# Designs tried in a protein design chat: VHH binders against B box and SPRY domain-containing protein (Bspry). Part 18

Target 1, 197 residues: B box and SPRY domain-containing protein (Bspry), of Mus musculus (Mouse) (q80yw5r259to455)
Amino acid sequence: SPLLTQLWAASVLGSLSGVEEVLIDERTVSPLLHLSEDRRTLTFIAKKSKVCSDEPERFDHWPNALAATAFQTGLHAWIVNVKHSCAYKVGVASDQLPRKGSGNDCRLGHNAFSWVFSRYDQEFCFSHNGYHEPLPLLRCPAQLGMLLDLQAGELVFYEPASGTVLHIHRASFPQVLFPVFAVADQLISIVRGPLAT
Below, E stands for the ipSAE of ESMFold2; O stands for the ipSAE of OpenDDE; V2 stands for 0.75 times the mean of E and O plus 0.25 times the DockQ between their complexes.

## First folded at step 10 (VHH; framework vhh_7mjh_2)

Design y3 (from x2 with G104P; at its last look DockQ between E and O 0.81; V2 from the best seeds 0.77)
Fold by OpenDDE, look of step 10:
Structure y3 (fold): chain B 197 residues (1-197), chain A 123 residues (1-123)
Amino acid sequence: as target 1 above (197 residues)
Amino acid sequence: EVQLVESGGGLVQPGGSLRLSCAASGFTFSRYAMSWVRQAPGKGLEWIGRIYSGGNTYYNPSLESLVTISRDNSKNTLYLQMNSLRAEDTATYYCARDRGEWYPDYTEYFDYWGQGTTVTVSS
């Protein structure tokens, strides 16, 4: 029931102390992406940047980037503004996610190390380990909220404006997870969370 | 049944221009990203560019200055404008429906293809 999912989301979100501040790790940013100075906006540039340093942490093929902060325990929430992009992936990845290469091992949602909500034009899905579950959304979300409960082993994707739960994934997550991002159209931006008081 | 039919190919002189069309049917064209790809004789497939349903367009950097992709959703038609054609642009050009991946270099990103239209650039 849509109502039940909304109620559930409301109850869970009501217990949250707030949305966390998530920043992108510039060292991980693919040469296909531009990172804003405030480390919140990823812009797809279609042409590989020649200026990218060759750090071991940097994705070199897929338009991926990782957050600078890892989650290890507890409940975590962050929001991404995706209104400008019709091609993106957002979710979480383990520290085991390979960075170099064009294979599925580095492709978000196509390996065991990433769990992502994916949009490509008018299609939405949840992807993990090469399995793609279609999500029949009625409308394109302008923002995507992620709620990660590491203790419960739950990853929730929701629409912040409505509180509508879009997808719930349950799994035994690894000890260390990072918010992960990919964009292949225009840009996505992490919404600034309130300062943890 | 999904169908893509390319047209507009032919013989053109170096420096010439050509516009290819791809007529789509059997699916809601306006909801899908579309790509152009080509295959020169004896060579592999080369991605030319992509256009999303909303009109955002991306090109192979090597071809960006030579091509323009557009679409008319009311006509279920995809277009490829090519200018300043060279002998190396001789190829069969294919229209393909995109299935939702990021990077152009893999053919598995396309789920349907046309039969192609051949372009020959020769003096």
Scores: ipSAE 0.840, ipTM 0.916, lowest interface PAE 0.6, mean pLDDT 91
Fold by ESMFold2, look of step 10:
Structure y3 (fold): chain B 197 residues (1-197), chain A 123 residues (1-123)
Amino acid sequence: as target 1 above (197 residues)
Amino acid sequence: EVQLVESGGGLVQPGGSLRLSCAASGFTFSRYAMSWVRQAPGKGLEWIGRIYSGGNTYYNPSLESLVTISRDNSKNTLYLQMNSLRAEDTATYYCARDRGEWYPDYTEYFDYWGQGTTVTVSS
């Protein structure tokens, strides 16, 4: 099964010819985060910004943000540079993910609305709906690739440099999914896709 | 068995400084995040700050100007430097192995705690 998964991932990535351009939706960014001018880098600032717009879409407690791009059908891939952070979550969330409050409903991986690969110091985990699967990685990845196949119902986390599959989650996903991010140490950056203009 | 032992507490005058130590054993200290927490008499727990295995630190904003957390992985020891101490800093100070999720201050994932060391700030 691991070998068949590896061959599937390599084949799918070959058919895409690259990765998609994903940009962060500034209206969703937690006051605990600073978003770069090019909308690709989230930096954890540990103190809530006093100048924060009153947006329904903004996360107000957890250091989360969503991408502006929504996925509804098809096959999608994007890459995040995570080499500078030892505390982050990356993955997908449905449009039903609540934005406000300190509860688990807004906490990535602790609800039915979010599916994330997470790191806390030297520990790695895949989390969805309160289920946490430890991922015993030998080394900390510098980049983390996500591959979402909405027809097959698969979300794949992989290392772009080696093509190594780190985790696969299979499910019937909701109709609308957004890339989702959380940072609680330093920064993470979305890698510019080859089709960017 | 994981063990955390705090030391360095005692009586200190207002405006003074104190350095607490937490000796760790029974696990690979250099691979874990650590936190300091305090509890004033009759009060709840107050998270002070954390230090990741790589040395990055984050603090409770209300205490950030008072404290500095450091670690010496070769000695399996966590430190808390406190300066300009006030009477309200009188508390029992605990170190904890920090496997908890992030800001904001969810201590339910601290899996091992020391017994604490008491600091009294008084004339």
Scores: ipSAE 0.684, ipTM 0.840, lowest interface PAE 1.0, mean pLDDT 86
ESMFold2 (binder alone), look of step 10: mean pLDDT 83; pTM 0.835

Design y4 (from x2 with Y103L; at its last look DockQ between E and O 0.80; V2 from the best seeds 0.76)
Fold by OpenDDE, look of step 10:
Structure y4 (fold): chain B 197 residues (1-197), chain A 123 residues (1-123)
Amino acid sequence: as target 1 above (197 residues)
Amino acid sequence: EVQLVESGGGLVQPGGSLRLSCAASGFTFSRYAMSWVRQAPGKGLEWIGRIYSGGNTYYNPSLESLVTISRDNSKNTLYLQMNSLRAEDTATYYCARDRGEWLGDYTEYFDYWGQGTTVTVSS
């Protein structure tokens, strides 16, 4: 029931103190991506950048990037503006996610170490460990909210504007998770969270 | 049944131009990204470029200056304009429905292919 999902989202979100500030770890950013100075916007570039340094943490093939801060306990929420991109992945990844290579082990949603909401043109799915669950969305979300409850073992994707829950994934997550991002069209931007007072 | 039919191939002189077409049927063309790929004799598959349903286009950097991809959703047709053709551009050109994720010449990115149209660049 749409109503039930909305009520659930409202109840869960009501318990949140706010949206967290998530910044991209520049060391992880693929050469296919440009990171904004404020570390919030990833722009896809069709030509690999030559200016990227060679850090062990850097993705070298897939247009991936990780957040700088990991989640280890508790409830976490962040929002990504995806209105400008028709090809992206957002979600979480463990620190076990390999960084180097063109294989599925580094491809978000195609390995055991990542859980992502994926858009490719007009299709949406949830992807994990090579399983892709279609999400029959009625419209393209302009923003995607993620809610991660590590204690409950739940990852929720929702549309912030409506509060509509798009997908819920339940699993025994590893102890350390990072927000993860990929973009293969235009750009996505992390919505700024409130400043910690 | 999904069908992709390429056309426009043929013999062209070096420096010449050619426009290939791909007629799509059996699916809602306007909802899918499409790609052009080619295979030269004795070589592997090479990705040329992609166009999303909305018109955003991305190219293989090695071919970007030589090709332009476009689409007409009202005609269910994909196009590949090629200019300044060289002998090394001799290949069979395929259009493919793009179900992939990112860039690259991985065959798994595409779920349907045409039969291809052959382009021969020779003096």
Scores: ipSAE 0.844, ipTM 0.919, lowest interface PAE 0.6, mean pLDDT 92
Fold by ESMFold2, look of step 10:
Structure y4 (fold): chain B 197 residues (1-197), chain A 123 residues (1-123)
Amino acid sequence: as target 1 above (197 residues)
Amino acid sequence: EVQLVESGGGLVQPGGSLRLSCAASGFTFSRYAMSWVRQAPGKGLEWIGRIYSGGNTYYNPSLESLVTISRDNSKNTLYLQMNSLRAEDTATYYCARDRGEWLGDYTEYFDYWGQGTTVTVSS
């Protein structure tokens, strides 16, 4: 429908105009990851580092990290540069996502607390609650955009350069969601939002 | 039909080196990640390492100093170089098509396996 196309286009353009700064919460960063000084780049180390061991918010097994900003209502957008990694997950997680252990409760996409777009080599999927939906992408995206509409209950993954929608997930989300990230090959980087007028 | 055929196993003395090969057929080898896995007598499966289609490698930390994984996409062949071999490295070595997740603990996501090649490290 032309109306649905116009509403989607207006939402994307509005969110791109108001894309907010998303920064990684260093307290959450797995010891398998290195976080850059500007809190935007996660690099997979493949071997656990000696980061602060007493941090209760830190993931201790899976190579995960959360953003510092929680989303509680409204429309939010952020972009991740993924061109250097063939193994990553990006999306949202609730505040109830456990931090410790090797079980599925901390494994992104394998629990009710996380919703992620995933890449493993040349394969892509969307995952939530142990359900994995293959996404037949023709090419590997260099950037991955996320658009979260908490009132409409929509999470959209898109390619910013082309405007192509890669996946839409509709759900009744919990009211507190964080951007969530995992990387197991090289690095991913949060793209800086546009400057305010 | 997807086939993976390992070769290069045999008897080697402690401190020696050995290179295993895995010939792949029945699929587009260059599009898939691949892993090596071993099984010592009386033990379970132990993941050795993985190589992505683009060539990046990641290893079981306990084995990283002993092994190197490489691939030749033009020959549809996966390699495992092993050095400074010890008696505890005696095992059957398998190559597998790797559609799993990252930490190697999840070998149930490897959808095709070779029959294995046996390496015996003995004086």
Scores: ipSAE 0.659, ipTM 0.830, lowest interface PAE 1.0, mean pLDDT 86
ESMFold2 (binder alone), look of step 10: mean pLDDT 83; pTM 0.833

Design y5 (from x2 with G100D; at its last look DockQ between E and O 0.43; V2 from the best seeds 0.00; counts 0 for: grease 24.3 > 24.2)
Fold by ESMFold2, look of step 11:
Structure y5 (fold): chain B 197 residues (1-197), chain A 123 residues (1-123)
Amino acid sequence: as target 1 above (197 residues)
Amino acid sequence: EVQLVESGGGLVQPGGSLRLSCAASGFTFSRYAMSWVRQAPGKGLEWIGRIYSGGNTYYNPSLESLVTISRDNSKNTLYLQMNSLRAEDTATYYCARDRDEWYGDYTEYFDYWGQGTTVTVSS
C-alpha cells in the first residue's frame, strides 16, 4: 500500500532522534576519494592519491568506501547529503565485498554483495547483483535517507524533507551489513546523528 | 533518431590549437552526460573526458592538461578545446552520449556515437 508506506516514512521523520552515528572507515577509502577529518564527507578527486596507505581493506579501483559501523539485527537509519553530487551510489554491502580489482565484484550494484541506490547524472536506479531497476524520480533529492529493517528484510530509500519513499527492496540479507558509498562527482556527506552533536 | 555530428577537424601544426564541435539532435541534450573519445591510427579507443548535464567535467589524467570540454545546452552543442597539440594527438575524435561511465577508460556505456572528425597534427 503506497498510503501505508507514506505514513511509515512520516513516522521515520518524526523519530529523527533515532538516526545513528555512521562514520566512514578510513581503511576502506578508495585512493580516488578524499575523506574529511570528521570522517563524514567523501570527495571525488579524479586522481589516485599517493598519500593513502595501501590496506587490504581499501578499494583500489572503484571510488568506494565503507562505513565502520556494522549492522546485524534491528532497525537502522542514516541520512546522506547528496545535494552537490550528480554521480553517487549509497546503500549497504556485505563484509564479503571484495576490495581489489576493476571487475564487477567490486563495482557496487554489480554483484551479490552490494545493494545500492545509484545516481548517474539525471538517471536513478536501484542496483543489486547486476540487476538495475530504473527509478523515475520527479526531482533530484538533496538528502537521501536509508532505513534498514533486518528483521523484516527491508531496505528503504526515502527523501527526509518530504517523507517520500523512493524505493523499497525486500530480501533475505546476510548477517553483517555495512553502509557503503561511491562518489564520481564532487562530494557526499553523512548527516550527523543527534548523539554526535 | 538520435544523431551526433562532429566537426572542426583538420590539419594543424604542432603547438597549435583546435576546437571541435558536436551537434546533437533527436534527444533532450540538456539532460544527458556527454563524453569525448579518440582513436589514434592503429590504436585502441582512448577516453578523453566527460561533462555532466550540469557542466561538471572530469578528464583522463593523461590528457587533462591539453583539453577542455564544454557544452552549450541552448545550442545542443558539445565542444572540445585542444591546445599545444603534438603529433601523438593525431586521431579521429568522437563525441558520445554517456549513460553509465564512472572513472577511467570504460566506454561500454556509450549508447550513441558520432561518426568522428579527424585531426592531423603535422608539419
Scores: ipSAE 0.671, ipTM 0.825, lowest interface PAE 1.0, mean pLDDT 86
Fold by OpenDDE, look of step 10:
Parts: structure tokens; sequence; C-alpha cells
Structure y5 (fold): chain B 197 residues (1-197), chain A 123 residues (1-123)
């Protein structure tokens, strides 16, 4: 029931004491991405930048980036503006996610170390460990909200504007998770400020 | 049944131009990203570029200056304009429907292919 999902989202959001600031770790940003100075916007540049330093933490093939802040306990929430992109992945990844290489081990949603909501053109899915669950969305979300409850082992994707829950994933998450991002069309931006209810 | 049919290939002189077409059927063309790929004799597949349903285009950096991809959703047709063709551009050119794809080796990231159209650049 849409109503039940909305009520559930409202209940969860109501229990939030605050929204943690999420910024991108510039050291992880793929050479296919440009990071804004405020560390919130990732822009796909399709051409590998020659200016990127070669840090061990940097993704070198896939257009991925990690947040600078790790989540270890509690309830966490963040929102990503995805209005301008028709190809992106957002969610969480463990610190075990490999950074170097073109294989699926570094590809978000295709390994055991990442859990992501994925858009590719007009298709939406939840991806984890190579399993892709289609999400039959009626419309493209302009923003995506994520709620991570590490104690309950739940990751929720919702549309902030409506409060509609898009997907819930339950799992035994590792102790350390990072918000993770990928974009292969235009740009996505982390929204600043408190979570809108 | 999904079908992709390329056309427009042929013999062209160096420096010449050519426009390839791909006619799509059996699916809602306007909802899918499409790519062009090519395979030269004795070489592997090379991704040329893609166009999303909304019209955003991305190209292989090595070919960006030589190609333009476009689409006409009303005609279910994908196009590849090639200019300043060289001998090394001799290849079979394929139209492909994109899957979940980012960047890199694209050989596994398409779910449907055409039979291809051959372009030969020779004096």
Amino acid sequence: as target 1 above (197 residues)
Amino acid sequence: EVQLVESGGGLVQPGGSLRLSCAASGFTFSRYAMSWVRQAPGKGLEWIGRIYSGGNTYYNPSLESLVTISRDNSKNTLYLQMNSLRAEDTATYYCARDRDEWYGDYTEYFDYWGQGTTVTVSS
C-alpha cells in the first residue's frame, strides 16, 4: 500500500534527530568525475582527467566516489539531487570496496561491498552483489533520500518530495559504511541541510 | 522481437564522410540509450559513443572529433555521422542497445546488437 509506505517513511523520518553532513572524499573521486569545490557535486566528464593524483583510495576506472564520512552506528540520512542525470548510482559501500580496476569488484551493485539504487536511462533497480531488482517507478525522482539504520540493518530509498518509499533493503551490514556515488550522465549533488519531511 | 538493422556502410575515400543509420524495432526505442561500436579486421570491439533517450551524447575520446551520434525517436532510428575518415576507420559498425553502462570495456554491456554494416576506407 502506498499509504503504508508513506506512513512508514514518515515514522522513520520523524525519529531522525538530525541529518549528518555528507561530503565527497576528493581522494576517491574517479578521473571521470569532476568534484565541485564545496565537495557536494559530481559531474561526469566522460574523458579521464589528466590532473588527478594517483592516491590508493581513488577509483581509476568506474565513475565512482565515496563520501568522506563513514557510518558505524545509528541512524543516518542524506539526500541526493539527481534531477539532471539519467545515469547514476547512489547508496552505501563498505570500506572493503576495491578502488582499482575495471572489474565488477569495483562496479557498484555488482559486488558484495555495495548497495545502490541505480538509474540507467528509463530503468531503475536496486543492485547488490550482482543481483538487480527492478523498481517499477511511475516517474523519475528528482531527489533521492537514503535512510540507513545500521542497528536494524535497513537501507531505505525514498523520494523526499512525497515521502514515498521506493525500496527497502534489509541486510547484515558491515560495521563501516560510506555513502557512495556514481554518475555517468551530467551531474548529481548532495543536498545540504536537514532532511525534508 | 528486438531488432536492430544497420545501413549506410560502403566504400569511401580517405577524407570522406559517411552517415550510418540503425533502424530499431520490437521495443520502445525512445526509452533506451543506444550505442555505436565497431570492430576492425583482426581487432576487438571498440566503443564509439552513446546517446541517451533524452539526447545526451558521450563519445570515445579517441573518436570524438570524428563522429556525431544522433537519434530520431519518431522514426526509431539511430544515426552515426563520420567525417574525415581514415583507413584505420575501416570496420564493421554495429548498433547496440545499452544496458547499465558507465565507462571502459563495453563488450559486455549491450543486450542487443545489429548485424552490422561494413565501412571500408580506401583510395
Scores: ipSAE 0.848, ipTM 0.922, lowest interface PAE 0.6, mean pLDDT 91
ESMFold2, look of step 10: ipSAE 0.621; ipTM 0.810
ESMFold2 (binder alone), look of step 10: mean pLDDT 82; pTM 0.823
ESMFold2 (binder alone), look of step 11: mean pLDDT 82; pTM 0.829
OpenDDE, look of step 11: ipSAE 0.646; ipTM 0.844

Design y6 (from x2 with Y103F D105E E108D; at its last look DockQ between E and O 0.72; V2 from the best seeds 0.74)
Fold by ESMFold2, look of step 10:
Structure y6 (fold): chain B 197 residues (1-197), chain A 123 residues (1-123)
Amino acid sequence: as target 1 above (197 residues)
Amino acid sequence: EVQLVESGGGLVQPGGSLRLSCAASGFTFSRYAMSWVRQAPGKGLEWIGRIYSGGNTYYNPSLESLVTISRDNSKNTLYLQMNSLRAEDTATYYCARDRGEWFGEYTDYFDYWGQGTTVTVSS
């Protein structure tokens, strides 16, 4: 039932009080992105930054970044402000996601290592392993919520203001997952949880 | 059916300017990103830039000082303004409907193309 799904999402949000804040791992940030001082905002700059060191963890072609936070068990939630971008991907990736090269192995949603909700202009998809499921959204969300339940094997994308579930993906996930991000227009920002205030 | 028709090509003096137009029909133009691409004689395709439905533009860095892309959603028309033209800018210029994945895969995700319009910068 749509109502039961919506009530479940709202209940999970309440139970997530006190979870660790999600922050971007600077060592992973593509040279096409700028990371804010508070580690929450990724801005697409379209020109490779000379400031970024050549680290083994850094994406060098696709405008990707990973969070520093890893999830291995349990229930996790985070919210991304996506109001200002018409080109982004957000979701989870395994620790096996390659960092270097222009191939699909590093391209979010086009490999077995990443699961993402994506926007390109006015089109939305959920993507994993090269399979793309169109999501017929009537309005562009200002915020995008993610709920990961590793016991149930569920990744839920929802709109926080309304509690509307946008997509549910059910799978057996690998043991270690990181929040993952890509930006190719303007910026996206991770929203602070209540405990971080 | 989906149709894209470029116009405004022709002979231009070195240092001159030219504006190309692309008339779109058969789809809801205001909901799609659009790109310009060119092909010089004997060369491969070169992506010029894109404009999202909301008007944000991104350009090939090698061309960003030369070109400006704009759109008029009320007229279903895409534009390419080119300035300070040189002989090496001689090419066929195409507009395309852009359903791509940002970069690295530019032309692979362009599902409809115009026939092109030829710009010749006199030697």
Scores: ipSAE 0.631, ipTM 0.823, lowest interface PAE 1.1, mean pLDDT 86
Fold by OpenDDE, look of step 10:
Structure y6 (fold): chain B 197 residues (1-197), chain A 123 residues (1-123)
Amino acid sequence: as target 1 above (197 residues)
Amino acid sequence: EVQLVESGGGLVQPGGSLRLSCAASGFTFSRYAMSWVRQAPGKGLEWIGRIYSGGNTYYNPSLESLVTISRDNSKNTLYLQMNSLRAEDTATYYCARDRGEWFGEYTDYFDYWGQGTTVTVSS
């Protein structure tokens, strides 16, 4: 029931102390991406940047990037502003996600190591391990919220403005997960969370 | 039925220009990203560029200076303008409905293809 899903989301979100501050690990950023100085905005660039350090952690083909901080336990929430992009992927990936190569093993949603909400133009889907579940959204979300409950084994995608749950995925997640991002049009930005005091 | 029909190919001299068209039917053209790809004789597919439904356009860096992609949603037509053509640009050019980001190695990014139109650049 859509109503039950909404109620569930409301109850879970109501228990959240706040949105976490997520920053991009610059070492992982693909040469197809530009990372802002504040480490929150990824901009797609059609030409691979030559000014890219060759680090083992860096994606070298797909326009991917990982967050700097991993989640290992508990409940986590972050929000991404996707208003300006018609091609992006957001979600989580395990530390087993390969970084180098052009194969599906490094392509978000096409391997066993990533769980992502995907937009490509007017189509939306949830992707994991090469399975793509269409999401018949009525409108394009300007922002996407992620809620990860590692204990419950649930990953929720929702629209922050309305509180509408867009998709829930249940799985036995690995112990270490990173917020993961990809963009192939314009830019996406992580919404700033409250400063940790 | 989804249909893509390329046109505008032919013989052109080096340094010449050519505009290809792709007529789309059988789907809501304005809702889909479209790409141009080409295949030279004896070579693999090469992605030229794509245009999203909203008009944002991206090109293969190797071809960016030579090509311009545009679309007219009112006519359900995709265009490829090519300038300063060279012998190495001889190929069959295809329009394709884009289903994902293309990075030049996989063909599953496109779900429908045209029959192609051949461009021959020769003196």
Scores: ipSAE 0.851, ipTM 0.924, lowest interface PAE 0.5, mean pLDDT 91
ESMFold2 (binder alone), look of step 10: mean pLDDT 82; pTM 0.831

## First folded at step 11 (VHH; framework vhh_7mjh_2)

Design z1 (from y2 with G100D; at its last look DockQ between E and O 0.45; V2 from the best seeds 0.66)
Fold by ESMFold2, look of step 11:
Structure z1 (fold): chain B 197 residues (1-197), chain A 123 residues (1-123)
Amino acid sequence: as target 1 above (197 residues)
Amino acid sequence: EVQLVESGGGLVQPGGSLRLSCAASGFTFSRYAMSWVRQAPGKGLEWIGRIYSGGNTYYNPSLESLVTISRDNSKNTLYLQMNSLRAEDTATYYCARDRDEWLYDSTEYFDYWGQGTTVTVSS
C-alpha cells in the first residue's frame, strides 16, 4: 500500500536525529570525476584526470566513487542532491566490489556487489546483479534520500521533499556496505548532515 | 517504428565545414539521449559525442575541437556541425539513440541507428 509505505518511511525517518555525515573517499574516485574540497561533490569531467594517484581502491574505468563511511549494523540515512545531473547512480556497494576493469563487475547495478538507484536521461531504474527494474517516476527528483536498515535487510530510496518512497529493496546484505556513487553528467552532491557545519 | 535518417553529407575541401542532420521519427525524440558515431573506410566505429535530452553535450576528447552537437526538439532533429575538416575525417557518419552509454569507448547501448551519410574530405 502506498499510504502504509509512506507512514512507515515517515516513522523510520522520525526515529533518526537527521541525516548522517557521509563524505567521499578520495582514494576511490574515478579519474573521470573531480572531487570537491569538502569531499561532497562529484563532477563528471569525461576525460581521465592527469594528476590522479593510482590507489588500489580507485575505480579506473567507470565513473564511480565510494564514501569513506562503512555501514555494518543498524539504521543509516543520507541524501544526495541530484538536481543538476541526468546521468547518475546512487546506493550501496559491498567492500568486495572490484575497482579495476571495464567489465560489469565494476559497473554499478550490473553485479552482485552493488545496489543502485539509476538515472539515464529521462529513464529511472533500480539495479542489482544485472536486474534492472524500471521506476515510473512522474518527475525527476531534485534530491534522493537513502535509508539502509541492516537488521531488516532493507534499502529504501525516497524523495525528501515529499516523503514519497520511490523504491524498497529487501535483501540479505553483506557484512560491510559503503554508500556508492556514479555520475556521467554534470554533478551530484552529498547533502550536509545535521552535525556538519 | 523508430527511424533515424541522416543527411547533409558530401564532398568538402580540407579546412571546410559541414553540417549534418538526423531526422527522427517513431518515438518521443525530446525524451532521449542521442549520439553521433563515424566509421572511416576500412576502420572501426568511433564515437563522436552525446547530447542528452536537455541539451548537455559530451565529446570524444580527440574530436572535441572539431565538432558541435545540437538538437531541435520541436523539429525532431539532431545536428552535427563539423569545422576545419581534414582528409582523415572522411567517413560515414551515423546518428544513434543512446539508452545507457556512459563512456566514449563503446556503442553497445545504442538501440537504433540511422543508415549513415558519407562525408568525403578531399582537394
Scores: ipSAE 0.754, ipTM 0.873, lowest interface PAE 0.7, mean pLDDT 87
Fold by OpenDDE, look of step 11:
Structure z1 (fold): chain B 197 residues (1-197), chain A 123 residues (1-123)
Amino acid sequence: as target 1 above (197 residues)
Amino acid sequence: EVQLVESGGGLVQPGGSLRLSCAASGFTFSRYAMSWVRQAPGKGLEWIGRIYSGGNTYYNPSLESLVTISRDNSKNTLYLQMNSLRAEDTATYYCARDRDEWLYDSTEYFDYWGQGTTVTVSS
């Protein structure tokens, strides 16, 4: 229903005013990524940086990064600007997501510990546990909004500009989830939420 | 059968320019991202850059200023323009079809390769 979509969009927009600020955990950032000083922008580097410290939390193969703050309860929303990239993944991951290795266990959407919206070129899909659900999008989103309701067990991907829901995933999520990011072309940026006063 | 055939290689003087072509057949060219890679004698594969189906490009930062990748979907052809060539650019150049899912293993990222065209930069 168009009306329901509009109502949903309005609700989401209203909820965004209370959105928690999401920043990237620099300790998790892959050597294939550069993190901006404000901890919001991930830029893909074609060659692995040798300057990366050897934290156990750091992804060492895939161009992944986690947010610094975990979600444990309630409703959470964040937006990622993806207009510059044709290769990215965004979504959520549990703290059980392995960090080291080139296998599928560390590949977002290919394990039981991550739930991601994925783009490569003109292909869009939702990926979880090695299952990839194609998303027949009419256009490439410039921004992706995520809405996570841990109580309801729902993860929603939507286009902020139109309020169009792109995908809804329902699951029994683990108690601790992190926003997760991957980019293999250009950059993606977390849209700044309202400053918590 | 998927085929990729590179052409345009040859001998060029330092500072010169060269345009390589890759003719694609056996698949819907317009639906795939394509890449150029090269291999210098005695060295490993080096990724040069990529062009997506929609025409967006992404380059190896070390080569970005020296190369331009383009495509003509109506001709099923991929191009690599190289300028200001140096001796170190001597290599066999390959066009490759990107997989529909991005991987970071250079060998697994591409599902098809051409036979390559050799570029020699020498005075």
Scores: ipSAE 0.711, ipTM 0.861, lowest interface PAE 0.7, mean pLDDT 91
ESMFold2 (binder alone), look of step 11: mean pLDDT 81; pTM 0.819

